# Designs tried in a protein design chat: VH-VL binders against o04291r164to392. Part 40

Target 1, 229 residues: o04291r164to392
Amino acid sequence: DANNPAGLLSIAEEALAEFLSKATGTAVDWVQMIGMKPGPDSIGIVAISRNCSGIAARACGLVSLEPMKVAEILKDRPSWLRDCRSVDTLSVIPAGNGGTIELIYTQMYAPTTLAAARDFWTLRYSTCLEDGSYVVCERSLTSATGGPTGPPSSNFVRAEMKPSGFLIRPCDGGGSILHIVDHVDLDAWSVPEVMRPLYESSKILAQKMTVAALRHVRQIAQETSGEVQ
Short names: E, the ipSAE of ESMFold2; O, the ipSAE of ESMFold2 at other seeds; V2, 0.75 times the mean of E and O plus 0.25 times the DockQ between their complexes.

## First folded at step 12 (VH-VL; framework fv_ragifilimab)

Design q6 (at its last look DockQ between E and O 0.85; V2 from the best seeds 0.79)
Fold by ESMFold2 at other seeds, look of step 12:
Structure q6 (fold): chain C 229 residues (1-229), chain A 120 residues (1-120), chain B 113 residues (1-113)
Amino acid sequence: as target 1 above (229 residues)
Amino acid sequence: QVQLVQSGAEVKKPGASVKVSCKGSGYTFTDYYMYWVRQAPGQGLEWIGYINPNTGGTTYNQKFKDRATMTVDKSISTAYMELSRLRSDDTAVYYCARSGSEKPHYMDVWGQGTLVTVSS
Amino acid sequence: DIVMTQSPDSLAVSLGERATINCKSSQSVLYSSNNKNYLTWYQQKPGQPPKLLIYWASTRESGVPDRFSGSGSGTDFTLTISSLQAEDVAVYHCQQYYSLPLTFGQGTKLEIK
């Protein structure tokens, strides 16, 4: 079943397909963010969801680092995601295609003492495609998906991550094109009405997570070697 | 102090079932995984499965999946493991154990063990 | 499944001397992304349940005497007791938690010579 390597790979491959349809297609109704337009000093193109289940954000930008280095940086969520309290990898399963499956428990800080913090129980799939592209995609494991049971979380609200992640394409002449998709359901109805916008706004998601990730990897690229942007 | 107290020894015939209980005290029962592990006489330790006592969700070692059933009663902080269609090679001490201070799958507190003997 | 193999199966060591127990995994239990070894050591005294000694290969559990130390990485791990005491007579087990199913070594019985 889904608690063995073949079942987990099936979940991972489905997550990958769903992620790609969001990253490079129209599976989400994307609206470009006002004030996040391309330009000589801009970070890249940023879009947010309209009329979708949960909230979603997408970004695309150039990074002067090779794909695997970008993936390595972004997999270390506590280093760049301000609200990330902890990330625990509970299990690591090699995929038969040279990729890696991780089972991950993530806890987030709450922005207020009036609402419970969120946590996540997810499968994260990392693999290198034949053209040198690297993919890191992630989705929640639930009773519906199958897979090993996640940790107890009586002090947290278990949020859902819908297929999300990073698609990192190599550029001719060096560097990478980074596509980021974040798609989550934070259970906004479990908080007081005054706090609800923090949990149901795709714009806030973009600012706190999607843009933060792209900004972080670009900052490291500038500090490390001064590679051409 | 944190304690796991298990039910007493059982003697069963082949083909029967046994249900072992494990009562947790001194901590919040629903905040930690509960594991079941057995040790046949003179042999090593063998993992059976674990349960999330908050949700009741289970994960089994494939070897035991068709015969083991783990459950929890949150109201009395008690976990159960039932093993059906017993064989003589199921004779072992059965332990419950709690997850450690971090979430990964190591075990920091163990019950005293329950000897289950299967003989004709 | 990741197979854990301990050596030796049994060991006799004089009081106050160093005891060394080895554990080898059939696959690496080091995850390079977080640089952690998913390896524990348990002590099981006669007639008692196992007791956690070491996790993450080298981190001592609270209340465990300083004479116990864990080392190694990847596939090869060592539990060392720097100055053996009479109360250290036990079976010692290693366990990996890198992947399911969780698996244990067969155990090493430590006795006083």
Scores: ipSAE 0.767, ipTM 0.896, lowest interface PAE 1.2, mean pLDDT 90
Fold by ESMFold2, look of step 12:
Structure q6 (fold): chain C 229 residues (1-229), chain A 120 residues (1-120), chain B 113 residues (1-113)
Amino acid sequence: as target 1 above (229 residues)
Amino acid sequence: QVQLVQSGAEVKKPGASVKVSCKGSGYTFTDYYMYWVRQAPGQGLEWIGYINPNTGGTTYNQKFKDRATMTVDKSISTAYMELSRLRSDDTAVYYCARSGSEKPHYMDVWGQGTLVTVSS
Amino acid sequence: DIVMTQSPDSLAVSLGERATINCKSSQSVLYSSNNKNYLTWYQQKPGQPPKLLIYWASTRESGVPDRFSGSGSGTDFTLTISSLQAEDVAVYHCQQYYSLPLTFGQGTKLEIK
């Protein structure tokens, strides 16, 4: 039922569990990319999916910002994701456990006139874990999952976000360890064959979304500390 | 000119059903949520539910979940709301309304209303 | 459910004077992450459907006269008509869209004194 907070919380908790298993575990067969070591010029550790449904990317890096600030920055997707046209929160549901559930409509720009732009209808769940970590996880709402029906979008192809998000762990002495998972199905078969690599490559997903997020937060952290290099 | 035009007034007996229609014109029917809201005589507004006219997906107020059915026929830009097992306190004006241009759950254009009277 | 309560239930104001209608929600409808108040005001003239006046608490809909303004945040909201006109005789409703179910205030009837 759309007015059932317990049903939405169930979807949120399942999304959280699946996200955590991807972020810190082996739920996806991860293959590391170039830049495996942290360092002054390295963004962090980046991996891409092998043999999973859709495409996925993961990143892990250090950020000199406290967890809540990192979450604030990353929730504002248009500020760091170039292809993101808009993020609109249509409903907000307190989870009853201190967490927050958002129902979100996201539109993306299309890189070409050969295919329609993608949009997303998602549930985003933000909560604090017992160890002081902060989590923002997100997944598409579909007829299969239940939940309120999303807005109509005749000019967009409704893409699927599989459980994805940010795990932000506080470090002793300040700063955070940021884990990012992006896992999507962009409906690559709805575009001409010549364009499909843009929509089914986990490497392109990592470059355009996952790495972009980590780079953005690290750049803000350096600007906040007065470090300009 | 954006318009929502509803079917005419109806008189029903308790236990019957009513199906109200709402035809949209002057806009792309499948780009906006369609809402149903009712107003009993001299009373406030009560949300029944909304439908995505592109997919047919529905979301109902819990109060009406077991008795209300919303559908669309997008080939004629028409939405329908059927309320079953009518009782005297279902006497109301029933409105259709569409979502605002920003897609949130407020309503920027309303139909003229359909009076449904339920009496013995 | 978020309960919306308007005050007063009925209000009489002289032509050209200020009218003030209050709406209070049982829970905050301000989402701090986007800094938006999920509140809308409608005008319903006698025998007519509701008409959108204000959304996001303070944004006027296209074609709404400047004398209508919305203010407030969180749980307490106000609709103000700065200089009452004869055509403003109506029932005014607030509505929250922060969470489902969508809920309306009971309405405030505005009359000319």
Scores: ipSAE 0.761, ipTM 0.896, lowest interface PAE 1.3, mean pLDDT 90
ESMFold2 (binder alone), look of step 12: mean pLDDT 93; pTM 0.954

## First folded at step 13 (VH-VL; framework fv_ragifilimab)

Design t2 (at its last look DockQ between E and O 0.95; V2 from the best seeds 0.85)
Fold by ESMFold2 at other seeds, look of step 14:
Structure t2 (fold): chain C 229 residues (1-229), chain A 120 residues (1-120), chain B 113 residues (1-113)
Amino acid sequence: as target 1 above (229 residues)
Amino acid sequence: QVQLVQSGAEVKKPGASVKVSCKGSGYTFTDYYMYWVRQAPGQGLEWIGYINPNSGGTTYNQKFKDRATMTVDKSISTAYMELSRLRSDDTAVYYCARSGSEKAHYMDVWGQGTLVTVSS
Amino acid sequence: DIVMTQSPDSLAVSLGERATINCKSSQSVLYSSNNKNYLTWYQQKPGQPPKLLIYWASTRESGVPDRFSGSGSGTDFTLTISSLQAEDVAVYHCQQYYNLPLTFGQGTKLEIK
């Protein structure tokens, strides 16, 4: 039963597996984003999706913070995601394996009055892997997945988040390797044609969310060490 | 201003069903969760479930999942809760309640209650 | 399921005196990530439905007199009425909304001594 703790854990574990296959594998056809190559001064490696359901972006970079601190920062979406209006955690469920499941309602600002703002109803799963990596993964709860019904959204279009999140791997010398995957369906066909590129472009997704998250964590790491970019 | 008005008291025999209505006014009916809660005589409150009146999606307390059915008619801003296979221990006042202004599962406006008596 | 236990079951307090009602949850209802206690207090006067008093453990609902206050965190919560009035005779319920199923305390009946 998807509305009980065992059912929610099943959804969470499937989301984790799918996220990891995107973050460290080829579940999405990834294409490196032009001008975002690794180098001594770069923020990391950034890729966007080609020929997949919805739109997706991935980033990988080094951060001079330990994994738990990185997770703490990134869970606070309003602090780094400019278009994020609010994040509300409606339910918190212990996973029974030391992890945590959250049921989350997120509202986004609309960039224009020509289309309704998007919102999300998601399950977010945080846990530690055997190798000491920390993971925060997230996916929409829909009629297909089951789970508790989300809030009414009369002023919003309910968008879908496909398995997405953060994989944060500790480095032997300190700091972390951060992998980010964002994979969403923003219902682009519900907006006027002139606005659709804002809602169906993996490049725009990368710029506004994926790269923004990595840049934010790296900025905090440098400010904490007394170094500023 | 914001008001929830419920249907009148009912007397039922064991094994029957009852359907309680709850009409909302003074607010946008489809913008708030609707909850159902019952209170047996001299007892505490017990959550039955909630419905998203915009989508019709429901979430039930596992205890009631097999017997309770929540529905909505948004054209008349009315929620319904039907409880089947009634037993004498289902005798209670049944309340509808609306979610608060913040995104959380607390209830800021309650209906007047509907007494359902189940007696053999 | 999170069990909510209130104490006392009943109390009598003189007009103008302080009344204190306790609520204890079987598990913490504080989420450290957002630092919120998922705890609500309701007032239920004789023959009436419950009325929201306090949410997030300590935030007063609009129109609730300032003599009502909520405090506590984690598993232990208190509703305080600083100067009891005659209209405060009621049953008081706590409710957690940390996770499903939503659960209530058994209620505390408050009377005038």
Scores: ipSAE 0.822, ipTM 0.922, lowest interface PAE 1.0, mean pLDDT 91
Fold by ESMFold2, look of step 13:
Structure t2 (fold): chain C 229 residues (1-229), chain A 120 residues (1-120), chain B 113 residues (1-113)
Amino acid sequence: as target 1 above (229 residues)
Amino acid sequence: QVQLVQSGAEVKKPGASVKVSCKGSGYTFTDYYMYWVRQAPGQGLEWIGYINPNSGGTTYNQKFKDRATMTVDKSISTAYMELSRLRSDDTAVYYCARSGSEKAHYMDVWGQGTLVTVSS
Amino acid sequence: DIVMTQSPDSLAVSLGERATINCKSSQSVLYSSNNKNYLTWYQQKPGQPPKLLIYWASTRESGVPDRFSGSGSGTDFTLTISSLQAEDVAVYHCQQYYNLPLTFGQGTKLEIK
């Protein structure tokens, strides 16, 4: 049963596999965003989805922080995601392999008064891979996946997070390579037609979430070194 | 004023089922989890499960998974818990309780309790 | 499962004196990422349902008198009544909500000496 530790770990491991195939592979048909090639002031490499379910964005960049510190920063979603209203961890489950499973409720601000704000009920899995990489992946829990049922809210539209997260690889000589994948279905069809592009654009997703996360951790890395860019 | 009002005491024979009701008032019924907890005479509290009244989704303590059934009728703001294949050690007061204002599994308002007695 | 153990099982305290009730969890219920202790205290007067007193280990519910305070972290928690009143005669329960199944301490009966 998915409401016991073994069942939750199974969901977590499947989410991890799917996330990795998106982060470093071609599970999503990625299109690189114009003007995002590497350079001294570049945030990193950013791509958006084409021809996939929902919308997705990916970023890859260098960060002068160790993997665990990067994970710690990015798990604190309200600190960097402007539209994040609240994050509540309802349950914390040790994974038995040194990793941690969290069951998380997230509420977002709506960009318009014409549509209901979105919320999420997710499993977030944090673990260290055999190669020394650290991963934080996340996906929605639904009746299809199993697992404990999430909190009610009649004033929110429950959106879906497809396997998403952060892969943080240590670099020789210090620092990390950070891969970010955001993959969501915001239920754009529940939104008036005039506002629908805000909910189905992978470019807007990249700008508001994926790039924002990478920019945030890079800024903290500069502040930690005593330099600000 | 937030209130949870439960159905009256029940006396049942071993092997029977019991269905306890819990009516919520003074709040938006579908915005809070509903929990079921029991207390055998002279014993501590034991969590049975919880239900999301908006979706009808349930989560059970594994101890009760095969005998307990939680449902809601949101049109009358009422939750139900049915326990089947009763035995004498199911004699207890059964409580419904609502989640707190924060998103967490603590309980801020409790029903008055329903005594279920399973005869010998 | 996280086992919650209260001590003592019963105590008697004179009116106006301090009462102290302890609760210990078999695993930490402090989550380092949000720095919260997933612990609550309930008061259950004779013939009545439990009533919420304290959540997050130390936050008083609205309407709970200042004489009730919660303290502790990780695995060790304390409910303190600074000046016992007659209406405080009850059984007190702790509960963890760190993970499922939700579990309660066995209860501590508080009586007037």
Scores: ipSAE 0.823, ipTM 0.923, lowest interface PAE 1.0, mean pLDDT 91
ESMFold2 (binder alone), look of step 13: mean pLDDT 94; pTM 0.957
ESMFold2 at other seeds, look of step 13: ipSAE 0.795; ipTM 0.909
ESMFold2, look of step 14: ipSAE 0.809; ipTM 0.916
ESMFold2 (binder alone), look of step 14: mean pLDDT 94; pTM 0.956

Design t3 (at its last look DockQ between E and O 0.85; V2 from the best seeds 0.77)
Fold by ESMFold2 at other seeds, look of step 13:
Structure t3 (fold): chain C 229 residues (1-229), chain A 120 residues (1-120), chain B 113 residues (1-113)
Amino acid sequence: as target 1 above (229 residues)
Amino acid sequence: QVQLVQSGAEVKKPGASVKVSCKGSGYTFTDYYMYWVRQAPGQGLEWIGYINPNSGGTTYNQKFKDRATMTVDKSISTAYMELSRLRSDDTAVYYCARSGSEKPYYMDVWGQGTLVTVSS
Amino acid sequence: DIVMTQSPDSLAVSLGERATINCKSSQSVLYSSNNKNYLTWYQQKPGQPPKLLIYWASTRESGVPDRFSGSGSGTDFTLTISSLQAEDVAVYHCQQYYNLPLTFGQGTKLEIK
């Protein structure tokens, strides 16, 4: 059934598999962002999509926090995502493996008064992998996926989140390697033509969301160590 | 000011269907979930399902999935719940209820209830 | 499914005295990530539909008198009426909204002694 735990777990496991194939593989045609180089002084490696449905961005970087702390910080989207108005966990389902499924309603601010703000109705799956990595992945629930019906969106355009999230690998010397994937379809055709670049640009997505998340975690790590100035 | 007004009591025979209406007023009908809940005489409350009035999407309690049908007519701000293949143990007061202003899973405004009596 | 069990099934309390109604869930309805208890209390007076009193276990709905309070966490919850009034005669229901299906306690009938 659409709202039973086994059906939701199936959706969650498929989202996890697809997210991982994007985070560490080539499921998306990734192009490194212009001017980004690996190195100790950089935030990390950032890539954007080419030739995929919707828009996508990926980042990978080192953070000096343990995996569960990183997950805790990043699950609180309003704390780091400037355009995020609210995140509401409407339902919580234990996954059986010690993992957790959340059904989440997210509202975003609009960048302009000429187009309606976007919202999302998603399943978010958090679990620990066998190698000690922690994963938080998320995808929209629709009539095609199954699952409970999401809230009304009369003042918002319902956007789609394709499998996205965070893979947080512990480092042997301490800290974590953080992989981030954001993959969305913001329904750009529902906005005036002059506004569409704000909704179709993988580069803008990377700057506003993917890079912002990585910077935020790194900033907290630095403040925790007492090196913030 | 916010109000849910339901259709009147019904008496049905086993095997028949009943369709209960619920008209919302004093708020934007399409901004809130609509829930259906029933209460048999002297018994507790039992959730039937909910509908998103904007999209028409539904979620049913598995117990009722094969017999209950929820719909809306947003032009007249009215929700409907139809229960088919009625049994004597379906005798109950049927309520519509709106989602809370903060969270869509708890019910802040209830209709007056519709008594459905099923007797042979 | 999360089973909600209320106790007692009925109770009688003198006017002006304290009334206490308990609700237990078969699983925790506290989500540690947001630190919220997904628990609601309703009041249902004779011949009337339920009326929302408290949500998030302890947050009073607007217009609900201060004598009503909710407490507890996880699996154990309490509705307290600090000084019982005549108009408080009702059946009280707890309800979880942690996950689907939404489920209610069986109700507690409160009467004046």
Scores: ipSAE 0.749, ipTM 0.889, lowest interface PAE 1.4, mean pLDDT 90
Fold by ESMFold2, look of step 13:
Order: sequence, then C-alpha cells, then structure tokens
Structure t3 (fold): chain C 229 residues (1-229), chain A 120 residues (1-120), chain B 113 residues (1-113)
Amino acid sequence: as target 1 above (229 residues)
Amino acid sequence: QVQLVQSGAEVKKPGASVKVSCKGSGYTFTDYYMYWVRQAPGQGLEWIGYINPNSGGTTYNQKFKDRATMTVDKSISTAYMELSRLRSDDTAVYYCARSGSEKPYYMDVWGQGTLVTVSS
Amino acid sequence: DIVMTQSPDSLAVSLGERATINCKSSQSVLYSSNNKNYLTWYQQKPGQPPKLLIYWASTRESGVPDRFSGSGSGTDFTLTISSLQAEDVAVYHCQQYYNLPLTFGQGTKLEIK
C-alpha cells in the first residue's frame, strides 16, 4: 500500500535509484552547456538534456562546505530559487534506515501574467549513502505513483518533478563535490505558443535553477569563510 | 461566513452502511482539503481520512481503508463519507472539517456533526 | 502511529485562576529542518464541534483571546489559560500533524470549580 510508510519508502528508493543514474550516468542524453568550460575559476560542469521527456539539467562542482550544510542550504529553495514562492513540508516520515521522507508542497511564481503559476506536490528523500555521501532526491507524487493526495491546485497548474536532487560527496581535505539534477515537466502546452520556450528549454532551466543553486551555495561558502568574490 | 452543513442523525443495524453528507458554502469548495473525523460517546477524536475535492484523490487512515469511501460532488459543493459493514463500536458523531486557509496543516472549520447509532 | 497523551483527564479551576493542560507525544513532532512543532490545540464546548485555538504549538488562531497560550517543544506541550472565564468550560484536545495517521489526545475536560 503506497499510502503507508512502507509504500512511501518504496517510492523514495526508486526515486533515489533513478536520480543517481541521472547524476552519475547516462540515463539522460547529456550535452555540455554552451559556454560552460572547465577552468580554475569556473563554477563547474553543466549539461542539459537532448532527447528526454520534459526538460533536464545537471551540474557538478566543488563547494567549500561540509555535505550536511550544503543540503540544509539547498533544501531551503526560496532562499536561492528566484521563482520559488514557498516550500511547505506537510508531513515528515522517518524511513527506518536513518533517512527522512518529506511530503512537500511548492508554489512557484509565473514568469508572465499570461499563464498560471506552477506548483508541485512531491516526496523528498534525504539519506546518507554507504560511502559517506549525502543525498537529497525528490519526485512528484501523482495518482500513478500512489502516496497521499496533495493539496488542491485551483489557481496553479500542477507541474511534474521527475526524480531530481542533490548528491553531495565529502572531499578528503574538507568541502564537498556537489552533483545536481533538475528534471521537470512544466506542462508547456498549457501556455500560449509565444511563451512556450520559457517552459520547455533545458537551457533556461539550467540557468534559472541548476546553475543558480550551485552559485548560491558557493557564494555562502565564501561568505562563511570570510572570503569575498 | 464559511459553513459546513451535514446530513441528519441516523440509526443503523450492524452490517449496514451509512453515507454522511457535508455541504460547504461561503468559500471555493475545491480549494481546500475535506477531512472526516469521528468521536465515539465520551471518547476522543479519531481521524478517518481526507479528500482533495479538486482531483477527487483520497487518503485514508489504514484502520478505515477497507470500509470507508470518501467522495465529492463538485457541482453541489458536497462531500460524502460512506462507512460499510457497521459494528456497534462505530457509534459516534461523524464530523467533516475543512483544512486551514492557504496552508493545509490544520482543520479550521468543522461541520455540526452527524450522530450515527449502530444497535441491534 | 504517534500516540498523544493528555493530562489530567479532568480539571476543575476557579474563575480567574490559571488552568494548565499537558500533552505528550510518543515521538518528537519537532522537525529540525524548519524548527516547527507540528501540534495543534482545539477547544470543544459542550454539544459543539471542535474549534481551532493554537497551531505550530504556540501560534494563536485569529480571534482567539490572548489568555490562551501554547508552549513546549519536541514531545512535551502545554496549553495555558491565564485567567479562566466561564465560556472556557470545554474539552481541550491536542493533535499532531507531523505524519499520518493524524492523531489526537484523549481530551481534557475543564470545569469551573
């Protein structure tokens, strides 16, 4: 039964497996983003999807913060995601393996008044991997997945988050290697044709969300150490 | 003047079923969860489940999932809870309750309650 | 399931005196990530449905008199009525919404002495 703790854990573990295959593998046809070259002053490596359902972006970079602090910062989406209006944790379920499952309602601002803003009803799973890495993965709960029913969305278009999240690996000398995957379906066909590129471009997704997250946590790391860019 | 008005009291025999209605007014019915809670005589409150009136999606307390069915008729802003295979320990006041405005963490408006008595 | 236990079961307090009702959860309902306690207090007057008083353990609902206050964190919570009035005769329930199933305390009956 997907509406009980055991069923929620099953959804969470499947989301984790799918997220990891995107973050560290070729589950998505990744193409390196134009103009993002590795170098001593680069933020990291950024890629976008070529041929997948929805749109996706991936980033990998170094952050001078320990994994738990990185996770704490990135879980607070309104603090770094410009279009994020609110994130509300409606339910908290211990996973029984030391991990945590959250049921989350997220509202976004719309980039235009010509289309309704999007919202998300998601399961977010946080756990520590065997190698000391920390993961935060997230996916939409729908009638197809099962799980508790989400809030009414009368004034919003319910968008879909496909397995997405953060993989945060500790470094030997301190700091972390951060992998980010964002994979969403924003229902682009529900908006006027002239606005659709805003909702179906992996490049725009990368710029607005994936790169923004990496930049934000790196900026906090510099401010925490007393260093200023 | 948000208001939830429930159907009247019912007396049933063991093994029968009962369907309680809850009509919402003074607000947009499809924008808020609808909860069902019961209270046996002299006892505390017990959560049965909730329904998203917009999608029709339901979530049940595992204790009731095999016997309770929650539905909605959006056209008349009315929620229903049907409990089947009634037993004497199902005697209780059954309440509908709406979620809190804007953040659905708590129940802010309650119906007047429907007494269901199950006796042989 | 998170079990909510209230004490006392019944309480008689003179008009104008302080009433204190306790609620204990079998597991913490404090979520460290948002630092919020997922706890609500309801008032249920005789013959009436419950009425929301306090949510997030200590936040008063709009229109609730300031003589009602909630305190506590984690597993131990308290509802305090600083100066009891006649209209406060009711059963008071705590409820957790940390996870499903939603669960209530057994209730505390408050009477005027």
Scores: ipSAE 0.730, ipTM 0.883, lowest interface PAE 1.5, mean pLDDT 90
ESMFold2 (binder alone), look of step 13: mean pLDDT 94; pTM 0.959

